# Ledger of designs, part 7: VH-VL binders against Beta-1,4-galactosyltransferase galt-1 (galt-1)

Target 1, 206 residues: Beta-1,4-galactosyltransferase galt-1 (galt-1), of Caenorhabditis elegans (o16374r189to394)
Amino acid sequence: KMSICVPALFGNGYDAKRIVEFIELNTLQGIEKIYIYTNQKELDGSMKKTLKYYSDNHKITLIDYTLPFREDGVWYHGQLATVTDCLLRNTGITKYTFFNDFDEFFVPVIKSRTLFETISGLFEDPTIGSQRTALKYINAKIKSAPYSLKNIVSEKRIETRFTKCVVRPEMVFEQGIHHTSRVIQDNYKTVSHGGSLLRVYHYKDK

## First folded at step 19 (VH-VL; from n1 with light chain S58D)

Design j1
Fold by ESMFold2 at other seeds, fold request of step 24:
Structure j1 (fold): chain C 206 residues (1-206), chain A 120 residues (1-120), chain B 113 residues (1-113)
Amino acid sequence: as target 1 above (206 residues)
Amino acid sequence: EVQLVQSGAEVKKPGESLRISCKGSGYSFTDYWMHWVRQATGQGLEWMGIIYPGDSYTNFDEKFKNRVTITADKSTSTAYMELSSLRSEDTAVYYCARHDYDTGYPLDYWGQGTTVTVSS
Amino acid sequence: EIVLTQSPATLSLSPGERATLSCKSSQSVLYRIQNENYLTWYQQKPGQAPRLLIYYADERESGVPSRFSGSGSGTDFTFTISSLEAEDAATYYCQQYYDYPYTFGQGTKVEIK
């Protein structure tokens, strides 16, 4: 019922422990498939093993891509291409698709409700094609177990320039990195959610 | 630095309405939840409701549902709670309190309280 | 609605003694995804607004003395004052913020003999 698109995961800037935490926590939240786009030739050995393990066990779909040009010069357009590919992979298959980076988590505000219940409530109006909310940057200390996180948090403010989306894939014609650019019918809507029911956090290491 | 300042004490008769203000300062008003909690003399704390000024979302304890209205004015950084059809049981001290969801602290700063007396 | 039941109603102890307060929830307040208990402890002295002491069941708020602690998970929670001081005479409340309405327990009054 829910999937995540990770439009780009670059190289050796990340440790495998964070990838394990990302996949395991989102699976516990009811995310059924995670699509990850990366140049597999540029991954270090521990990252390759970790991603291969989850791909072989059908937890993720790992999509290899190689840019024939200097990556810095085409980063934005390459990421838009992966976003478009991921949208199309989910159209007609997935009810709700999230677009975020591997260190970003969508969470429900009301803890007695699942992520699916929260998202379903935000989309109860059948004309809504997407919801976007501000990304919050949080400094965190994470407990050693993949099933628990304790945060030591510095103060951050909502930044609307950086927002993340959850969409009904079948209602979206063109998806951007931080917004839905176009819905398939004129009467379908894109909505900015103010954060009362759904939040997305970007966790930074100490 | 962070302060919540409430409107002054009120004396009311049964059947009337009350409206209490809570002005927040020293923080970003729209980024924090505002709760309303009351306490009758010699009694425990009773949660009434909540507003998120950033998107105007509200929720209430069902026992107040048809009597309570919670609003916020972003331009003055002020939250309001209205309670209609007052009864003697509504005699209490009413508090507003701030909640930072992102740091896990439910009610870290409280207003000074507004004493409301409903007498026959 | 989630009901929080505190015990005892009143606890009368001498300075230096250990105070142990219970808060039992009618439903679990553990958010299993992140292993967080959505339970908070407050202290209230007469004529004052409540003061936040413990959040997430066991995390001490900044500036709270180390003699105050919380423990427990799910439905059964304990608040402890390891060595009671005269200034600790107050009523202590638990509150859950797992589900609306965000209910309080009825309170435990701690008295110094």
Scores: ipSAE 0.645, ipTM 0.846, lowest interface PAE 1.4, mean pLDDT 84
Fold by ESMFold2, look of step 22:
Structure j1 (fold): chain C 206 residues (1-206), chain A 120 residues (1-120), chain B 113 residues (1-113)
Amino acid sequence: as target 1 above (206 residues)
Amino acid sequence: EVQLVQSGAEVKKPGESLRISCKGSGYSFTDYWMHWVRQATGQGLEWMGIIYPGDSYTNFDEKFKNRVTITADKSTSTAYMELSSLRSEDTAVYYCARHDYDTGYPLDYWGQGTTVTVSS
Amino acid sequence: EIVLTQSPATLSLSPGERATLSCKSSQSVLYRIQNENYLTWYQQKPGQAPRLLIYYADERESGVPSRFSGSGSGTDFTFTISSLEAEDAATYYCQQYYDYPYTFGQGTKVEIK
């Protein structure tokens, strides 16, 4: 029913715990497929072992992605390429696809509803091809797993930056990193969700 | 710094409508939920409904079905609660209260309360 | 709708005694995915708006004295005043914000003898 596209992940030794949390929490929320794009040979040892463990246990799909160097935009254009590839992998297969980084979590605001129920409600209008909502950075230390508003060592500080998308992949022609650029038909819509029903958090350690 | 200032006390007759305002200041009005809660004399707190001014999403207790309307005016940072077809049982103090979902501070600031008396 | 049942209805104790208040929910208010209990405790003194004391069942709001604490998970929650002071005479309410409507318990009135 639901998948996540992680458009680019480059090795970072301090992130192994975050990858574990990302995969486990999203699996609990009903995410059925997680696609992670990375150049595996450039990952540090801890990150590489973690990703291999989950790939071997069929929790994620790792896609080895070697960026050709272009002096004017290698990293940015490489991420757009992975976003496009991941969109195409899900078109006609997955009902709802999220585009976010590995330490970002979409959560329902109404806690008695599942993520799938929340997303389904946001897409009840059949002309809606994508929903975009503000990414909320939680700038505080995390005292324990799981990532949550409660598991913070110090006073919380919330910053809002950028947006993140969930889409019906069959209705999207061109997907960007933080927005849906084009839908397939003129009568299909992109919607900015104001945050009343769905939130997305990035837990940033300080 | 954060203040919720409600409109003044009202005396109403059965069958009339009431409209209470709640002006928020000292914070980003559209980033916080606003709850409406009432309390009859000598009784407990009763949740009535909620609005998220950022996208105008509302929800309310079904016991007020077809009688309650909750709105917000972002340009004035003011939330409104309207209750129609008033009955003597609607005599209560009505509160607005701010809810910060992102920091875990649910009803951290409350308005001063609006006393409403419904009598024949 | 989630019903919160508080007990006792009234608690009459002397200064320095420990007050223990119960709030029981008709269904779980634990968001199991992130291990968060969506339950809050408020204090209300006569003629005043309620005051937030505890959120997430066991987190104390800033400026709330350490004698106030909360515990519990799922359906059973406890609010404790470790050593009662005269100013603690008030009615205490629990509220859940797990599912609409965001109901309150009926309150526990704490009286100081």
Scores: ipSAE 0.715, ipTM 0.878, lowest interface PAE 0.9, mean pLDDT 84
Fold by ESMFold2, look of step 21:
Structure j1 (fold): chain C 206 residues (1-206), chain A 120 residues (1-120), chain B 113 residues (1-113)
Amino acid sequence: as target 1 above (206 residues)
Amino acid sequence: EVQLVQSGAEVKKPGESLRISCKGSGYSFTDYWMHWVRQATGQGLEWMGIIYPGDSYTNFDEKFKNRVTITADKSTSTAYMELSSLRSEDTAVYYCARHDYDTGYPLDYWGQGTTVTVSS
Amino acid sequence: EIVLTQSPATLSLSPGERATLSCKSSQSVLYRIQNENYLTWYQQKPGQAPRLLIYYADERESGVPSRFSGSGSGTDFTFTISSLEAEDAATYYCQQYYDYPYTFGQGTKVEIK
């Protein structure tokens, strides 16, 4: 009933440990399917083995996707293609779909509630098609898994640059990387959530 | 430097209402939670409620839900707590305290406290 | 609502002794997804606002002396002062922030003989 779309996984600085943490933590939160779009020729052997393991165990759907070449703007529009493909894969099938990078983690603020309970509350108004909240960058040294605010060894720094979305896929006509561009009907809404109930963190280890 | 400055001591009669201000400075007011906690003389700490000024979300202990209102004014960086239908049992020191959820520092800075006496 | 029960109610010790305070929760305050215990410890001296000492059950706040420590997980938590000093005479409170309302324990008063 919840899924994650990772529109592009091909940057340097990733290791298999971080992908394991992403998949395992989101599975524990009740995410049932994770779609990962990547150019497999850019992955090292450890990463390929890890992704194959999870794909073979039906925890992820790995999609080989090669962008034409690197230019300003090309990556943005190429990611819109993967975002659109992933939206369509979930329309009519998944109740709530998250769009985020592999090192981003949505968490409930009220710890006695599950992620699904939190998201369900935010979408209780049936006219809401999309919830957008600010992405918070954590620039700190991580001492151990799993990713959490407690496990940061060095001084953490919070930076806000972009927003990330969770959507009802059937209510979205056009999805961007950082916003829902268009819902299917005029009476449906895209809303910004101020962070009191749901947060999203981008963990960096530098 | 982070500071929380509360309004001054008050003497009230039963049935009246109380309104305490808490002005935050030295930090981004809308990025931090604000809690209200009280303590009757010789008693323990009692959590009353919370506000997130960034989106105005509030939550209260059930025993206060029909008597307490917590608000925030972003333009003055000031939180307010109102308690209505006062009783002698509401005689206490009232504190505001800030909570940095993103760095894991719950209630790291406290106001100086506001002494409230409810008597005839 | 989550009830925190502290023991003992009063602890009277000499300087240099080890103080051990207990806080027991009626429900687990461990967020298993990220392995975090949502439990804090505060010190309150007479006439003052409380002071944060320990968060996440075992993390010491900046500027807090190393003689203060916390441990435990789930429902059973311990606060320790390894070698008491005269200025440690205070009441110590635990608080949970796992579920609303964010309740406090009733306090443990530490007295210096």
Scores: ipSAE 0.660, ipTM 0.852, lowest interface PAE 1.3, mean pLDDT 83
Fold by ESMFold2, fold request of step 24:
Structure j1 (fold): chain C 206 residues (1-206), chain A 120 residues (1-120), chain B 113 residues (1-113)
Amino acid sequence: as target 1 above (206 residues)
Amino acid sequence: EVQLVQSGAEVKKPGESLRISCKGSGYSFTDYWMHWVRQATGQGLEWMGIIYPGDSYTNFDEKFKNRVTITADKSTSTAYMELSSLRSEDTAVYYCARHDYDTGYPLDYWGQGTTVTVSS
Amino acid sequence: EIVLTQSPATLSLSPGERATLSCKSSQSVLYRIQNENYLTWYQQKPGQAPRLLIYYADERESGVPSRFSGSGSGTDFTFTISSLEAEDAATYYCQQYYDYPYTFGQGTKVEIK
């Protein structure tokens, strides 16, 4: 029903516990497959073990991909290539595909509804190919796992800078980092959702 | 400083309509939910409905669904609640209250209340 | 519709005593995926708008004295004033945000003898 594309995961020194939390929370929300793109040679041993465990148990698909060199981190041009690959992997297979970074979570606002029910409602118009909503950065120290609004330090700082998408992959021709660039038919639509029913949080450590 | 300022008290007759305004200031009006809550004299709090001014999404308690309209004007940072076909049972104090979803579920700021009396 | 039932209806105690208020929900308000209880407590004094005290069942709003606390999960919630002060005379309401309509309990009136 639902999948997540993580266009780039890099970094020696990432906390493997955070990756476990990401995968487990999204699995609980009904995500059936998570596609993760990374240069596996650059991962530390704890990270390699964690990703191998989930790959061996068929919860993730790990794709080895070497991104072009850049001094300040992952280049977004490399992310566009992995986004396109992931879109194609889901076309004709997955009903709804989310595009988000590690430590980003799509969350229903109405808690009596599942994530799938929320997304299905947003796509009830069959001409809608994608939904885009504002990414909310939570600039606060995390008290404990799991990631949630309750588990952050009492000092909370929220900012909005970017958007993230969930799509019907069979309706999208070209997906960008923060938007759907082209749909496959002229009458299909891309919609900006204002945040009343679906939120996307990025948890930043201060 | 965050403030919610409501329109003044009203006296109405059965069958008429009321329209209460709630002007928010000191915060980003479109980023916060606005609830409407009423309280009859000597009674408890009664949730009526909600609006998210950012995308104009609304929801209401079913007991009001054909009588209540909730709107917002982004240019004036003002939310409105309209209640039609008034009855004597609609005599109450009506509150607007702000909801900061991203920091938790507080109704952290409330308007001063608007007293509405419905009598013949 | 989720019904919140508060008890007792009225609680009359002396200053310094411990007040314990109950709020019971007809359905669970626990979002199990993130382990969050969507329940809030408010204080209302006569002639005033309600004041937020506790959210997420057990998180104290800033500026709320430490004598106020909340606990519980799922369907059974408790609000406690550890040592009553004269200014705590008020009606206390619980509210849930799990499902529309976002209902309130009927209130518990706390009186100081």
Scores: ipSAE 0.648, ipTM 0.841, lowest interface PAE 1.4, mean pLDDT 84

Design j1
Fold by ESMFold2, fold request of step 24:
Structure j1 (fold): chain C 206 residues (1-206), chain A 120 residues (1-120), chain B 113 residues (1-113)
Amino acid sequence: as target 1 above (206 residues)
Amino acid sequence: EVQLVQSGAEVKKPGESLRISCKGSGYSFTDYWMHWVRQATGQGLEWMGIIYPGDSYTNFDEKFKNRVTITADKSTSTAYMELSSLRSEDTAVYYCARHDYDTGYPLDYWGQGTTVTVSS
Amino acid sequence: EIVLTQSPATLSLSPGERATLSCKSSQSVLYRIQNENYLTWYQQKPGQAPRLLIYYADERESGVPSRFSGSGSGTDFTFTISSLEAEDAATYYCQQYYDYPYTFGQGTKVEIK
């Protein structure tokens, strides 16, 4: 019923421990499939073993992809191809698809509700095709915050220029990294969610 | 410095309406939750409702059904709680309180309280 | 609605004694994904607004004296003052943030003899 698209796992900033945390925490939240796009030639041995384990256990779909031209920073132009491929893989199959990076977690605000129940509420209006919300940067005190999602913080900031999306894939024509560019029909809507019910956290050590 | 400043004490008659303001300063008003809590003389704390000024989301205790309205004005950094059809049982001190959800600190700053008396 | 029941209603002790307060929840307030309890303790002195002491059931807020602590999980929670001081005379409330409405317990009044 829920999937995650990780549009690019490139560079050497992601270690195997963070991958395990990402997959395990999201599985606990009810994510059923995670699509990961990476250049497998660039993976170290620990990363390869980790991704193979989860792929063999059907928790992830690993897609080998080399970006034709890369820029570091806020915009990853080559990532649009992976986003489009992942959107199409989920269309007609998955009810809700999230687009985020390995160090980002969507969480419900009301703790008596599951992630699925929370996003189902946000999509109660059947004309809503996507929801996006602001990314929150968290510098967690205990260094295990992604594992526990317990925010005992030494620093936080809110970055409203960067948002992440959850979509109904069948209602989206063109998806970007930080927004839904076009919906399939004129009466379908894209919504900016202000953070009252759903949050997305980016965890870092600073 | 974070401050929550509430409107002054009021005396009301049964059947009238109450409107209390709570002005927040020293923080980003739209990034924090605002709760409303009341306390009758000699009694415990009673949660009334909440607003997230960032997207105007509200929730409230069902016991105030159709009597309570919670709003926020972003341009003045002020939250409002309105309670209609007042009864003598509504005599209480009314508090606003800030909630920083991201740090796990539910009610870290409180207003000074607004004393409301509903009498015949 | 989650009901929080505090006991005892009043606790009268001498300075230096250990105060133990209970808060029982009608439903679990444990969020299993993070393995953390959404329960908070406040102190309120007469004529003042409440003061935050403990969050996540067992985490002391910055600037709160170390004699204050919290423990428990799920439905059963305990708040402790290890060595009571005169300034600790107050009413103590628990509150849950697991589900709407975010209810309070009825309070425990701590008095110094």
Scores: ipSAE 0.610, ipTM 0.820, lowest interface PAE 1.6, mean pLDDT 84
Fold by ESMFold2 at other seeds, look of step 22:
Structure j1 (fold): chain C 206 residues (1-206), chain A 120 residues (1-120), chain B 113 residues (1-113)
Amino acid sequence: as target 1 above (206 residues)
Amino acid sequence: EVQLVQSGAEVKKPGESLRISCKGSGYSFTDYWMHWVRQATGQGLEWMGIIYPGDSYTNFDEKFKNRVTITADKSTSTAYMELSSLRSEDTAVYYCARHDYDTGYPLDYWGQGTTVTVSS
Amino acid sequence: EIVLTQSPATLSLSPGERATLSCKSSQSVLYRIQNENYLTWYQQKPGQAPRLLIYYADERESGVPSRFSGSGSGTDFTFTISSLEAEDAATYYCQQYYDYPYTFGQGTKVEIK
């Protein structure tokens, strides 16, 4: 019923341990499939083995995404291409699709409710095609548990300029990195959620 | 630094309404939940309800469903709790308290309390 | 609605003794996805607002003396004052924030003899 699109695997913060934490915790939340785009030729052996394990166990769909060269503008436009591909893979198949990076984690605020129950409530109006909410940065040193507020050791920073989306994929025509650009019909809506029921956290080591 | 300052004590008669303010300072008002909790003399704490000023979401204990209104004014960083159709049983000290969900602290700062007496 | 039952209702102990307080929940307050217990302990002295001591069942708030601790998981929780001091005379409340309404226990009053 729920999937995650991870449009690109970039940066120095990604290692096999972080990917395991991401996949395992989201599986516990009821995410049924995670779509991962990466240039597999440039991944180290530990990361390749980890991604292969989850692909073989049907937890992820791994898509090889190779750029002919490396430029900042090309990486950004490459993310838009992977977002579009992932949206189309989920259209007609998945009820709710999240778009976020490996170090970002959607959580329900009310702990007696599942992520699916929370998202279903936010989409109760059948004309809503997309929900977006502000990304919250948490600077934490994690010792033992995956993505937990209990593991925060120093500081929190809230960033409202960057938002992340969950969508009904069949209702979206054009998806961006931080917003839904266009829905398929004029009477469908994109809405901003203020954070009372659903939050998205971005965890950093430093 | 962080302070929650509540409006002053009130004396009411049954059937009247009360309205208590809670002004938050020293923090980002819209990023924190505000709870309302009351305590009758010699009794325990009773949770009444909550507001998230960032999007105005509210929830409250069913026992107050038809009588309580919880609001927030972002421009003045002030939360309000209104309780109507007062009864003698509503005599209590009423507290506001801040909830920092993002850093894992439930009710880390409390207002000074507002004493409300409902007597015929 | 989740009911929290505290025991005993009153403890009367001498300085230096260990105080042990119980809070039992009518249903689990453990969020298994992140392994977090949504249970909190407060101290309230006469004429004052409550003070947060313990959150997530076992985490001390900053500035709280190390003689205060919490433990337990799911439905059974314990709050301990390892060596009572005169200033610890207060009523102690547990609260859950797992599901609305965010109920409190009825309190345990700790008295110093």
Scores: ipSAE 0.645, ipTM 0.841, lowest interface PAE 1.4, mean pLDDT 84

